# Designs tried in a protein design chat: VH-VL binders against Transcription termination factor MTEF1, chloroplastic (MTERF1). Part 12

Target 1, 262 residues: Transcription termination factor MTEF1, chloroplastic (MTERF1), of Arabidopsis thaliana (Mouse-ear cress) (q84x53)
Amino acid sequence: AGETSDTGILFREKLIYLQDLNVDPHKALRVNPSLRSAPISSVVSVETLLSSTGLSRPAVGRILDMFPDLLTSDPESEILPVLRFLSNEISISEQDIPKSISRCPRLLISSVDYQLRPALTFLKTLGFVGRDTITSRNTVLLVSNVERTLIPKIEYLEEGLGFTREEVAKMVVRSPALLTYSVDNNLVPKVEFFIEEMRGDVKELKRFPQYFSFSLERKIKPRHRLLKEHGILMPLSEMLKVSDGQFNHWLLELRLRSAERR

## First folded at step 2 (VH-VL)

Design U04 (framework fv_umesolerbart)
Fold by ESMFold2-Fast, scan of step 2:
Structure U04 (fold): chain C 262 residues (1-262), chain A 121 residues (1-121), chain B 107 residues (1-107)
Amino acid sequence: as target 1 above (262 residues)
Amino acid sequence: EVQLVESGGDLVQPGGSLRLSCAASGFTFSDYSMNWVRQAPGKGLEWVSFISDSGSYIYYADSVKGRFTISRDNAKKSLYLQMTSLRAEDTAVYYCARDYWDESGYYFDYWGQGTLVTVSS
Amino acid sequence: EIVMTQSPATLSVSPGERATLSCRASQSVYSNLAWYQQKPGQAPRRLIYGASTRATGIPARFSGSGSGTEFTLTISSLQSEDFAIYYCQQYEDWPLTFGGGTKVEIK
């Protein structure tokens, strides 16, 4: 088309294909320069393998847009081993493979031998076995570096909160997402609010580690303010586990009863 | 608290132009793809347009291609829809909606209240 | 484009009865299907995604099933607050498409 060379025409075909998948081609080329010279058949083979797992085209596109290095990956040597690891070593059912990948696309760019398997082994030592084994819902734990990410978080819970390794292990098995949270941006602010504003005992966090899964600004603070405003004291689990609708209905019932008695 | 607030809806003549805005708050706007979805009075939902988190990839419904332009300003946390060559069939409440991914799937998790566009014949 | 067809267009159910809503895709969308509820004067609210996963805060009486081209939303023991229009939406391919909606009316 116009002055475009044969090489340019083939390159433009690749850009159109990426745009059809909802992949930003300029971002992809910036992050993965080897994409410029890679044949379109390479990109197609990656998309085909991912789609064969049950992932939708928008899902595949979002994954490839998020991790453009996948666009030039060898499906058989770089992607398929991850899929086999999920099926064979974690025993995720075929119907849940797409869910596992959508939840954590980083699985696809993670080394089985140097990241996923070592993380699984470490998690098993914490108690992720049997009934509490890794499933499609918590594969995000597998992409965290053991030495640089997982161990420091466990050490913070041990040293920062005064818990034993056995107590921390029980907490993370009950609330696996705890291992995904930032110490500085999630754990510390929530602990400070719990101690300073809520006047809580840290032992309650050990009994209800799910506390850390709730938004500080959108759930914890608003619900605490409403309870404090009405002079109501309740356990964290009762405060946070109910739906917004149930919490609001309960508060409405209390307010109506108070108005009737006035 | 996640909030999406649309504005800019008005009464316009056929062939006219209008710009809709959607102000986002309570989340990191630059991490999410955004959509425009419309609903004609008494009718069903119709997806209009998509824009990626970076703003580089854009998709439109065939009914609006060449007439509508979606854009975003991540610094201002705002989504826009520039509408030109408006037709009577473009009369609708326009919603902005946030894309969300979960281990269980994909959906529009938050919607704005909508802004009404009326194209008078 | 993938065409989504909902049936029936209107469903009248007595309180406490079961309501079954159907959604058909013109080609396989696997499990890439969401259900939304829209009450009069309100924006749509998500109910189900991934064909069968209930969104947080959605009552247990709502359930989704199906895969491929045939999908069902079931509301057991229908309540007065369930009066609404329900839409299915596929996210398998572009453009994203909605069904025409099913209006659920309490008899």
Scores: ipSAE 0.000, ipTM 0.373, lowest interface PAE 20.8, mean pLDDT 84

Design U05 (framework fv_umesolerbart)
Fold by ESMFold2-Fast, scan of step 2:
Structure U05 (fold): chain C 262 residues (1-262), chain A 124 residues (1-124), chain B 107 residues (1-107)
Amino acid sequence: as target 1 above (262 residues)
Amino acid sequence: EVQLVESGGDLVQPGGSLRLSCAASGFTFSSYEMNWVRQAPGKGLEWVSFISYSGDTIYYADSVKGRFTISRDNAKKSLYLQMTSLRAEDTAVYYCAREDYYGSGSYEDWFDPWGQGTLVTVSS
Amino acid sequence: EIVMTQSPATLSVSPGERATLSCRASQSVSSNLAWYQQKPGQAPRRLIYGASTRATGIPARFSGSGSGTEFTLTISSLQSEDFAIYYCQQYNDYPLTFGGGTKVEIK
């Protein structure tokens, strides 16, 4: 009876509330044990704040299920600072805040002072300012650790290609996805193919950093193979920017001219 | 050759479990966002689940949430869908699908390539 | 969730004719819309992304237009290989959602 019975009833109401949000209560309790004793008003206040940004109730539920630690977060001291950072320091428009969060929910569990602002400061030193500023499309860069994730990728491009920090910075500003790619699984295979198979001059990669945005297997290798088989050389940008139809048309025309003049 | 090959589809009774696999070849699997999409016989496409290239971000359709678990093994170049508490309405061809990028280097939630699909039939 | 409605459900056209397929979103999806083609017994094939950008290898007869809530896929001169079911898909918000499809069949 009394407090003990009321505590059991309140806990049950909390479980029903979570299920209504499509949050798995068992998983949430395993990941966040503090949820057992947290008042339901705490969970409701988190949902209310997230919904106020324009996120739909199902979107809020998906985020809370993914990061159950948010269920016991203080909205004013832990969540609101992230939202204010996105609006005031990144200058993401109010209509794009929900999209930014949905595409990168890790923003909500990232410290403004120890992760987001240091990452923004580092990215600004690379040239993500003015027209090239961080937007809702590349907020994933803000949740990447500067020392463990971002700097090693910059250093690989510097050391692997023999470029200066300033040259690499210009490359990543033109192709921000470079900072999201795995060094071992994406950058290294593409560099090795370019140098070893294509016998390319690495200065072309500095002029066309979009090279790293193309599929190695679907685009780079097949087009190089066709050009090599027919003894044709062309700049990376001409090779990769065109559609398959345009590329096949150009290849056919070049082959015909070559055959006529041989 | 860029390819996705699904396997694991079978006939299962309601309430049963089944694990689907998708083997990737011809591209750097660890660099791509992956999805599961299903299609009931004679019906349209229904998105099932999303997993980011690192495995850190996962989303589910409401119809499968709490019953299905998406996962990936980047070393094995494989995507998985663990299905539990199967219902007759889960009967469908299940496709794995890769998110694409071009020029900008940003991932978009539109799909290329798709696998051939694997049929899951939930029937008593 | 964002509901995607395609019309008509079935479109009967003759080879060489123009086909216009519509896709409507229950709320704005900006330009975050893709189109897919599916032939019987086959996986879907990408056609258009960003509402109007043709995917690599897609013939020029396919074009997409629209923004916000109203979108159109146009096939300017239908060829025999174009008879298929076409799906639109929004990728503005989760869950990702598809339209019910438009079947383009020979008259």
Scores: ipSAE 0.000, ipTM 0.418, lowest interface PAE 15.0, mean pLDDT 84

Design U06 (framework fv_umesolerbart)
Fold by ESMFold2-Fast, scan of step 2:
Structure U06 (fold): chain C 262 residues (1-262), chain A 125 residues (1-125), chain B 107 residues (1-107)
Amino acid sequence: as target 1 above (262 residues)
Amino acid sequence: EVQLVESGGDLVQPGGSLRLSCAASGFTFSDYWMNWVRQAPGKGLEWVSFISSSGSTIYYADSVKGRFTISRDNAKKSLYLQMTSLRAEDTAVYYCARDSPEEWLEYYSGYFDYWGQGTLVTVSS
Amino acid sequence: EIVMTQSPATLSVSPGERATLSCRASQSVSSNLAWYQQKPGQAPRRLIYGASTRATGIPARFSGSGSGTEFTLTISSLQSEDFAIYYCQQYNNYPLTFGGGTKVEIK
């Protein structure tokens, strides 16, 4: 009982349309079962609106393949308000709208009223104003919910590390990527390693918030172990800012000089 | 304090209808995706339905598709499950569950950080 | 649908012992796997998400590992309050699916 999917000519037309956009129909139907009953005209309307912004056909296809929920979105009530928000409230130029979307496709499935505008308002209270205002380069900050994502991260830095709200705001404006990192998956493991293994002073994290942008397994831990092995103490910025080649060359030079002193 | 409180569970005859409600408090309800999950007596957990924050995207388990309708009222901070054509195998405790805060790297979450206490639906002649 | 299989169905352990719970997916779910604890008469509680990330407030004795199709929940030095049924859940694909549960009981 009940229809499950169109298996006639219309279904074939839908499959051909999706395949022409390089959208995986099987994956799209698994992620978005509503696509099964959606008319092809709805899907075409979404693609048409996205293409009208200046996005290339392959870019539109990649976005729709990444976020199949967009295939059943109402263009006028769910997508167009996002585009207008970027143009009118963020003041992104029309020619930069495609760049903003390509850098953060998730903007297209984010509610203006319940997500983007509240996030912008909150970010302004942290100091994202004037020269540090939100631009096409950092719209990724707008897709995190204020109450469930942004505030808990601010509170973790305040309460977990003993920083004031003013100090946390300065850290975040200086290193906006902090707001994109998971507390449990990124911030906590890096803080624990810094305090327990590196025996670091948490005040240094306030001075060098870029610490959280470096890979714990591929950069932080290996470099710390090499420095510890050779009894070397250095600031986080000196430890982490240089390339692997530069760090290894410096460590080699240090060992050679130490050996030659005799 | 995040709270989800279900109500509406009752004894219903096969073929009957029932409406479950879930009242949310302590968070901005309109920002969260919501789910219904059920558990038959002495059995495991079974996902029933999903609704996005705006209500525009809805998914159903095949076992309830065409019989159950999920909806929400963001102004009233309430989630609903309208059940029709009830069967004996729909007998279960029904939980209202909030999708967890999304991680930027985990764009589509589908795991649940808060659950209600559950409401019992018994379908029996 | 992705079928989730948990083993063993029941695990009896003494306080202070290690408990190891397994969860297998019928196809790859990447790291999109969560673990829940359910005590008698209570709603489930989130323990782990992303296969290995411990939820806020969950004791360090709980740890998760695995990726793809094979996953493990480990409870080191089990305490009496840890007796419960544990469920794994994949959230890689709709429909969302749970394992059948593993009952951990204290000897």
Scores: ipSAE 0.000, ipTM 0.375, lowest interface PAE 16.9, mean pLDDT 84

Design U07 (framework fv_umesolerbart)
Fold by ESMFold2-Fast, scan of step 2:
Structure U07 (fold): chain C 262 residues (1-262), chain A 128 residues (1-128), chain B 107 residues (1-107)
Amino acid sequence: as target 1 above (262 residues)
Amino acid sequence: EVQLVESGGDLVQPGGSLRLSCAASGFTFSSYSMNWVRQAPGKGLEWVSFISSDSSYIYYADSVKGRFTISRDNAKKSLYLQMTSLRAEDTAVYYCARDTYTYEWDSSGEYTYYFDYWGQGTLVTVSS
Amino acid sequence: EIVMTQSPATLSVSPGERATLSCRASQSVSDNLAWYQQKPGQAPRRLIYGASTRATGIPARFSGSGSGTEFTLTISSLQSEDFAIYYCQQYNNWPPTFGGGTKVEIK
C-alpha cells in the first residue's frame, strides 16, 4: 500500500543495532522470541536507562547479550525498581551502581519484591548488617532464591558439620562467597578431604570458613601433602592464606625449629 | 618467640593527634588479623579496632569511629593506629593483639582464634 | 553489642582454696569465650579459649566451663602467683567484648 514501514526492513535495522552493541542477534532472538516483534525504540529505551547509570556502551552490550530478555523489558516497571532498590535499600552510591551491575548483571532480571528484598531480609537475619551489610562487592548474594538455594546451604553447614544456626551465620558473614558455592561440587568434597585425610576438627572450619574458597586440587591437597610429609601440623589459615613462596619459607622455618628441638 | 612491641604513646592535648605503632616478630605477620585493645587507668579492657591480614576488612569501636584509622604494612611487619580529635576518655594503655585461627605448632592441637599474644602496651594520656 | 557481666567484682581467698569466677553474656555466644589473666603492670595473658580449653603452658588448676550465656572459670588450690584480675571475652559476635573483670586477692 505504499507504507514507509516494512517489517523486513525494520527487523534488519534491529539486527544491525544489536550487532553495533555487540549483542548476538541470533542468540537474542532464540532466547527472547518477543524481540522479533518489539519496536527498536524498546531496545533504545533500555540502553538509554542503563547508560544513564554510568555503564559504558560495551558494558551495556555485554549485559544485554547475557540477558536478552532485558531488550524487551519496560524500563520504568522492570529495570528502574532494581536501580532504586540498590540506591535506597542497599544504599549503594551512584558511582558504584555501574560496578554492582557489571559484577552481577542478574540483578537487572531479578524481581525486587519476589527475589531481591526477600533475600536481603534473609541475609540480614544471618548478620549482614552494619559493618557487614551488603555492598556493591557482594550483591551476588541477592540473586539466589532463599528457599531453593540459600537455606539448603545453611542447612548443610548446620546438619552436615554439627553447627548451630548462629555459628553458621557467623561463618557466612565472615566468608560471604560460601553462599555461592555448590554443596555437591564444592562444599562436600572439601569437607570430606578435611575430615578424612587431614583429620581436621570441624570447629576449625567455623573459625576459618575461607577454607572453602581455596582450590581442593591446586592448593589444599598439595599443601597438606607437604605438611604431612614433614610431620607438621598447622592451622588452615597459616596453611592456605599465604602465597606459595611464603608457605615454602614458613615450612622451612618450622622444619628448622623442629630439627633444633630434636 | 612471638613478640609484639608497641610505641608512640605520649601526653597529648585534647583535640590533638598521635600515631601508635606495633612491631611484630617471631611469626608470619601477613597471615594474621590484628587488633588494638585499650585499657583506661584502673578500668577494664575495651576493643578498639580490627584489621584483617590483607586489610580487606577493617572495623572500629563506636567510640572511635571517624577519629581513629587502623592500618598495616606487611612488608615491615608493622601495625598502626592513627588517632585524631583525641578526648580525655581516650586516655589508656593501648595494646597490640594478635587475632588468628591457628593450631599451636607442635602442640596437642590447641586452637587460637582470639587474642593469643599481646604487646606490653603503650600509654596515651590526653590532658591539658 | 553483647554485654559481658562478671561476678564477683572482687574475690578474696586463701592459698590452697578454690576460686570460682562467673561470666554472663547478654545473648548466646556458644563456646566462643576466652579467659585472660592480668597482673598489675602487665599485659593480659591468655588462659582459656573455646570456653574450656587451656592455652599452652597454663597449669591444670585452671579450668573453664559453660556454654551459651553462663560461663565459669575455676582455679583449684589457688597459688600466690594467681593474684590477678581475670577477664572473660566473647568472640562470637563483632565487636568482641570483655567483662568488667574479677579481682582475685590472695589472703
Scores: ipSAE 0.000, ipTM 0.378, lowest interface PAE 17.3, mean pLDDT 83

Design U08 (framework fv_umesolerbart)
Fold by ESMFold2-Fast, scan of step 2:
Structure U08 (fold): chain C 262 residues (1-262), chain A 123 residues (1-123), chain B 107 residues (1-107)
Amino acid sequence: as target 1 above (262 residues)
Amino acid sequence: EVQLVESGGDLVQPGGSLRLSCAASGFTFSYYSMNWVRQAPGKGLEWVSFISSSGSTIYYADSVKGRFTISRDNAKKSLYLQMTSLRAEDTAVYYCARGLYYGSGSWYPFDYWGQGTLVTVSS
Amino acid sequence: EIVMTQSPATLSVSPGERATLSCRASQSVSSNLAWYQQKPGQAPRRLIYGASTRATGIPARFSGSGSGTEFTLTISSLQSEDFAIYYCQQYNNWPYTFGGGTKVEIK
């Protein structure tokens, strides 16, 4: 007798705790129904573990809001193995663990045995070893499925552009973000623009694979249009690496120099 | 900054009991295995006890087995050593020391040590 | 239990000289061996683990070698702050065991 009232009070305390962390309780309950019956100590233990890594309270709240399944995770059996993998197998320093997690919160819901370690092994075959090893900057690659996500992107670069596996591996090691981009929504439109509009040689994409990291609509197209209007040719790296202010100033200097020579 | 601070060392009579504590700060306590290591005055180091990160795996040196109990509270970031049936040969400075382990099962012991706490067993 | 034997018990060395410390295990410990430095009144400090891996912040003059049962700690060009007692420790088998220590003192 009175147990349902106690259950209701404990549930309300849990909702208040989540709101204090800026976690949406309705979204959390919809995504993770187990949260309804889980003790508040479960949520507190997860928050405590994540905060102890150096993550700020708002950062922890954002992670838990993004992945509500973490709210009922056992910290020791489900979260700690990921953190140990990052520190022991990737060798990320303790101070950089918060940065790694903030950059890629999905690491915390990824299986070490079935996702993270297989991905690391695959990436090592591409050349992510030694000075190019996986660091806090590129742990996002570890959360991508090898067969369904990583291999198809490698195949597109091989078959679509006529590159060898060794050439693609070198591109990917120099620009790891390539493995995070959508083939249909990012790679294909940028390749088509480069070939059709810019009349570029695909070999230049091997030398500057960072091309794919720049916005097609906000940077690549506008800068190419300006260069074309003034009859200027330049390497992709010179075209794209500079700020808008620097690019505009540089264009004015070139236009002035061209006018003076005439 | 990684810190381990031991406390609880005292003068006790033979057959007495004492609880040592080690407070951890500057790292995620729950990732690491913990150890107690002692050093008798003017003597070398002697490993006393080990506890895994979860607290589920525990080992003792034969000299203390059945008399000492190691435990930890990950929420409080504290390590404990409950000592009973103390003997004169238990007189030593007791250090807590952090252990490190890989997911592969490799162990890297004692990368950080506390300052130590002195236990004297004398009538 | 695995018995760890260190030799010599005392090593007298002049500053700037090389010091070589030996550690022998009664049975194979693979590469699961660590070296510690202890100065009077202080807690031990880890120098080497995995027989040859230098701990973070440890000067390059400290180097470890060996595997199985025979291990060596070498201190090249000994500095004044290096005069201390050095312990080897195996962590291959339970219980963990330490050597008796080698005192490195001024000649």
Scores: ipSAE 0.000, ipTM 0.375, lowest interface PAE 19.3, mean pLDDT 85

Design U09 (framework fv_umesolerbart)
Fold by ESMFold2-Fast, scan of step 2:
Structure U09 (fold): chain C 262 residues (1-262), chain A 123 residues (1-123), chain B 107 residues (1-107)
Amino acid sequence: as target 1 above (262 residues)
Amino acid sequence: EVQLVESGGDLVQPGGSLRLSCAASGFTFSSYSMNWVRQAPGKGLEWVSFISSSGYTIYYADSVKGRFTISRDNAKKSLYLQMTSLRAEDTAVYYCARDKYWSGYYTSHFDYWGQGTLVTVSS
Amino acid sequence: EIVMTQSPATLSVSPGERATLSCRASQSISSNLAWYQQKPGQAPRRLIYGASTRATGIPARFSGSGSGTEFTLTISSLQSEDFAIYYCQQYNKWPLTFGGGTKVEIK
């Protein structure tokens, strides 16, 4: 109604509030210039909504520090729809909502209508239904762009492995992490090593898609070299699932048996 | 609100070339996969080509593979079909069709179609 | 390619009657089937996708059913604006393929 206090004082109060939340004010203002003119009540309303889900104050601060654009978001039109989507359409229990957000804060800056729901619909066509439905553990799949991120990975596996889309979809449902791996930096090197160096049957990758979750340099290559040196052929699951100690012990036993025979 | 407008259809001699265009408006063009579907006079629908929203994935019907090239310009909100080595059997109305939002391999069906542009290949 | 066969080629019905259109796939396509309506001089209009899901704005008298290789489009209480050619389309496998169409005409 009347003139407000010194604009500089109100701005400083906003900076103090952010610092209390452990949000870097310099980074926040650089990333979100609108924060400079936004009333402190708007920032407080965002924090209040996020805290109401069960998120701790430090967790809220980390999220706001990571995504400063949230500091000027309208809670009811921009944040609440995401929370309702997780509860009503994904059916995540109220107690697991904070955990879902903490595991994937990007959910809060993702459009329900243009990102989350289209991604869910796409994932359902791949077979993420019933027992394999999206849960609090794999909501990260919902924040990936279908056309630019998810489909190219499926296309690469189809083309690189010579599999049908149905076969690739089945692999993905059994190993959802496949959709989070980089094509150029993860999938391509692992496929090429399997085909070119391991002389593997690609059908085995269909049966053991977890192959792609193992480090190429720290596990796949070292274990293959040891097996190759001793002329041993082994299923991928036996080769990769065991601990380094168990693998080394088995290899030592095989070498000892071979030496005793001669 | 959503509109797709095709252009470029003409009468052309066998062995000739034509470039079809499809101008999109009323939606975020860069978020949708696009298709070309044709229909010969008095005949049924035939799928011609697909291009993903990024342009990374392209598919062609065997009947046009090697002769037709699909492309898109997301900044101009336009889809193109470059046709070469045209045959009488390519005579058809060519429709620009929008794929399902965030369409995948198993979800390619068409929610919006243009009005079509007629290509006639004859001597 | 997956061959889509529609029957009958022509169906003559009176207004207010029920029309049943069939579509058969040469191999299983799960529920990955769409139905389109095309009137003379117009572009096709999507009626149904996922074999049974009605598209937005499509009247309740249109219903789809089926899975695998056998699919049906049913138009209950057929109205004057429903006389058109209907096409089924599979989207289970590339290349995408359409049926030959069923013409629904007034008896």
Scores: ipSAE 0.000, ipTM 0.385, lowest interface PAE 18.1, mean pLDDT 85

Design U10 (framework fv_umesolerbart)
Fold by ESMFold2-Fast, scan of step 2:
Structure U10 (fold): chain C 262 residues (1-262), chain A 123 residues (1-123), chain B 107 residues (1-107)
Amino acid sequence: as target 1 above (262 residues)
Amino acid sequence: EVQLVESGGDLVQPGGSLRLSCAASGFTFDDYSMNWVRQAPGKGLEWVSFISWSGSTIYYADSVKGRFTISRDNAKKSLYLQMTSLRAEDTAVYYCAREGDYWDSSEYAFDIWGQGTLVTVSS
Amino acid sequence: EIVMTQSPATLSVSPGERATLSCRASQSVSSYLAWYQQKPGQAPRRLIYGASTRATGIPARFSGSGSGTEFTLTISSLQSEDFAIYYCQQYNEWPLTFGGGTKVEIK
């Protein structure tokens, strides 16, 4: 508590501090107006806590530029609980905490009590336990609202594909990215193509939920076209998991074998 | 209890035909791809044929192409191998084998095998 | 087709000793390699899949290693019930192929 007034010189010092971190001060002030009156010591304390986790100064700056509301957050009551949650309830190692935050900075602006812990509890009911538990690579799942985002996606898979919740749960555990995809922009177009153009059995989507991770325009449609043109039937996993080079090799081998034997 | 039980093995004349069956129990049959593997007396294992969980994808070993037909009836939880134009070199114990979980390609290795059924092709 | 070569054809080992079995693929099979154990008059039993993952119920003394073209099955302290024929199998490419087998017998 050594600062007397955040006007004139002190305000300019705050702007210089932000610029040094490569934080856009005008954007920060627009997004977080309370920054105008906040003591610089408050802002510095946030940077100090984030740096103490092992994050580099440029990484801290990028995070603060992305979420300027963090600049006026109380480190002890708003940020530290998130870090403790990652360490104690998810069991992420100290060295992996910076990686978790860098992969999903939104963790830092998420409430432990109202967002992160409810999401973790919900994900555990789907089967994210044991070998499939949440790790530093999957923390992005924790920042999605259960009622407004996660449940509607699960309900779409149940209703759109005719699957039980148990079957959908197995799908999302095998392909966690499903919970990050847009229903309207990702899931629906891929389901429609699979049913209408590929004339596929939806049970295959249950067994290969990774289908939804592949580009519809760049991978799914082109490979289906080639297989259809040559009368070749293939499981989705064999069709989509391989590189373009491997797929072309397999297509040539199948055509060669057909020509040699028939 | 997950089980595969083969039947249909018999003594058959060269040029003859025979149909093998494999009855599955204790698991959801239509969730798994199935294979036939054979073993000639005193010899090693030889893969014969593959059929996907839905029956849409089928592969054969070159030695049996055009002579053997693999099929499945998911409602009856049964796998079949129709053998025609049988030769002395087709004499073997024929095993029905299940591939592991379709979602994990590393598990495609055969996790459940039947007891085998002996086919003898001789005059 | 991918040719799988096992060596040695026969391995003589005393109970309690370490047995090391080799399997070589004529071209890369990545990690899509399995090991099976077969006793006389019995169906094969899966020991290892994905080159190094032990199947459920298989004792810890069995371990697999390798990738690409060179693979090894190790039995760390061979017991009486381990005397059998062991087969490697690639499942990366059609047709699926097996090695010729290694017979592990009492010295």
Scores: ipSAE 0.000, ipTM 0.392, lowest interface PAE 14.0, mean pLDDT 86

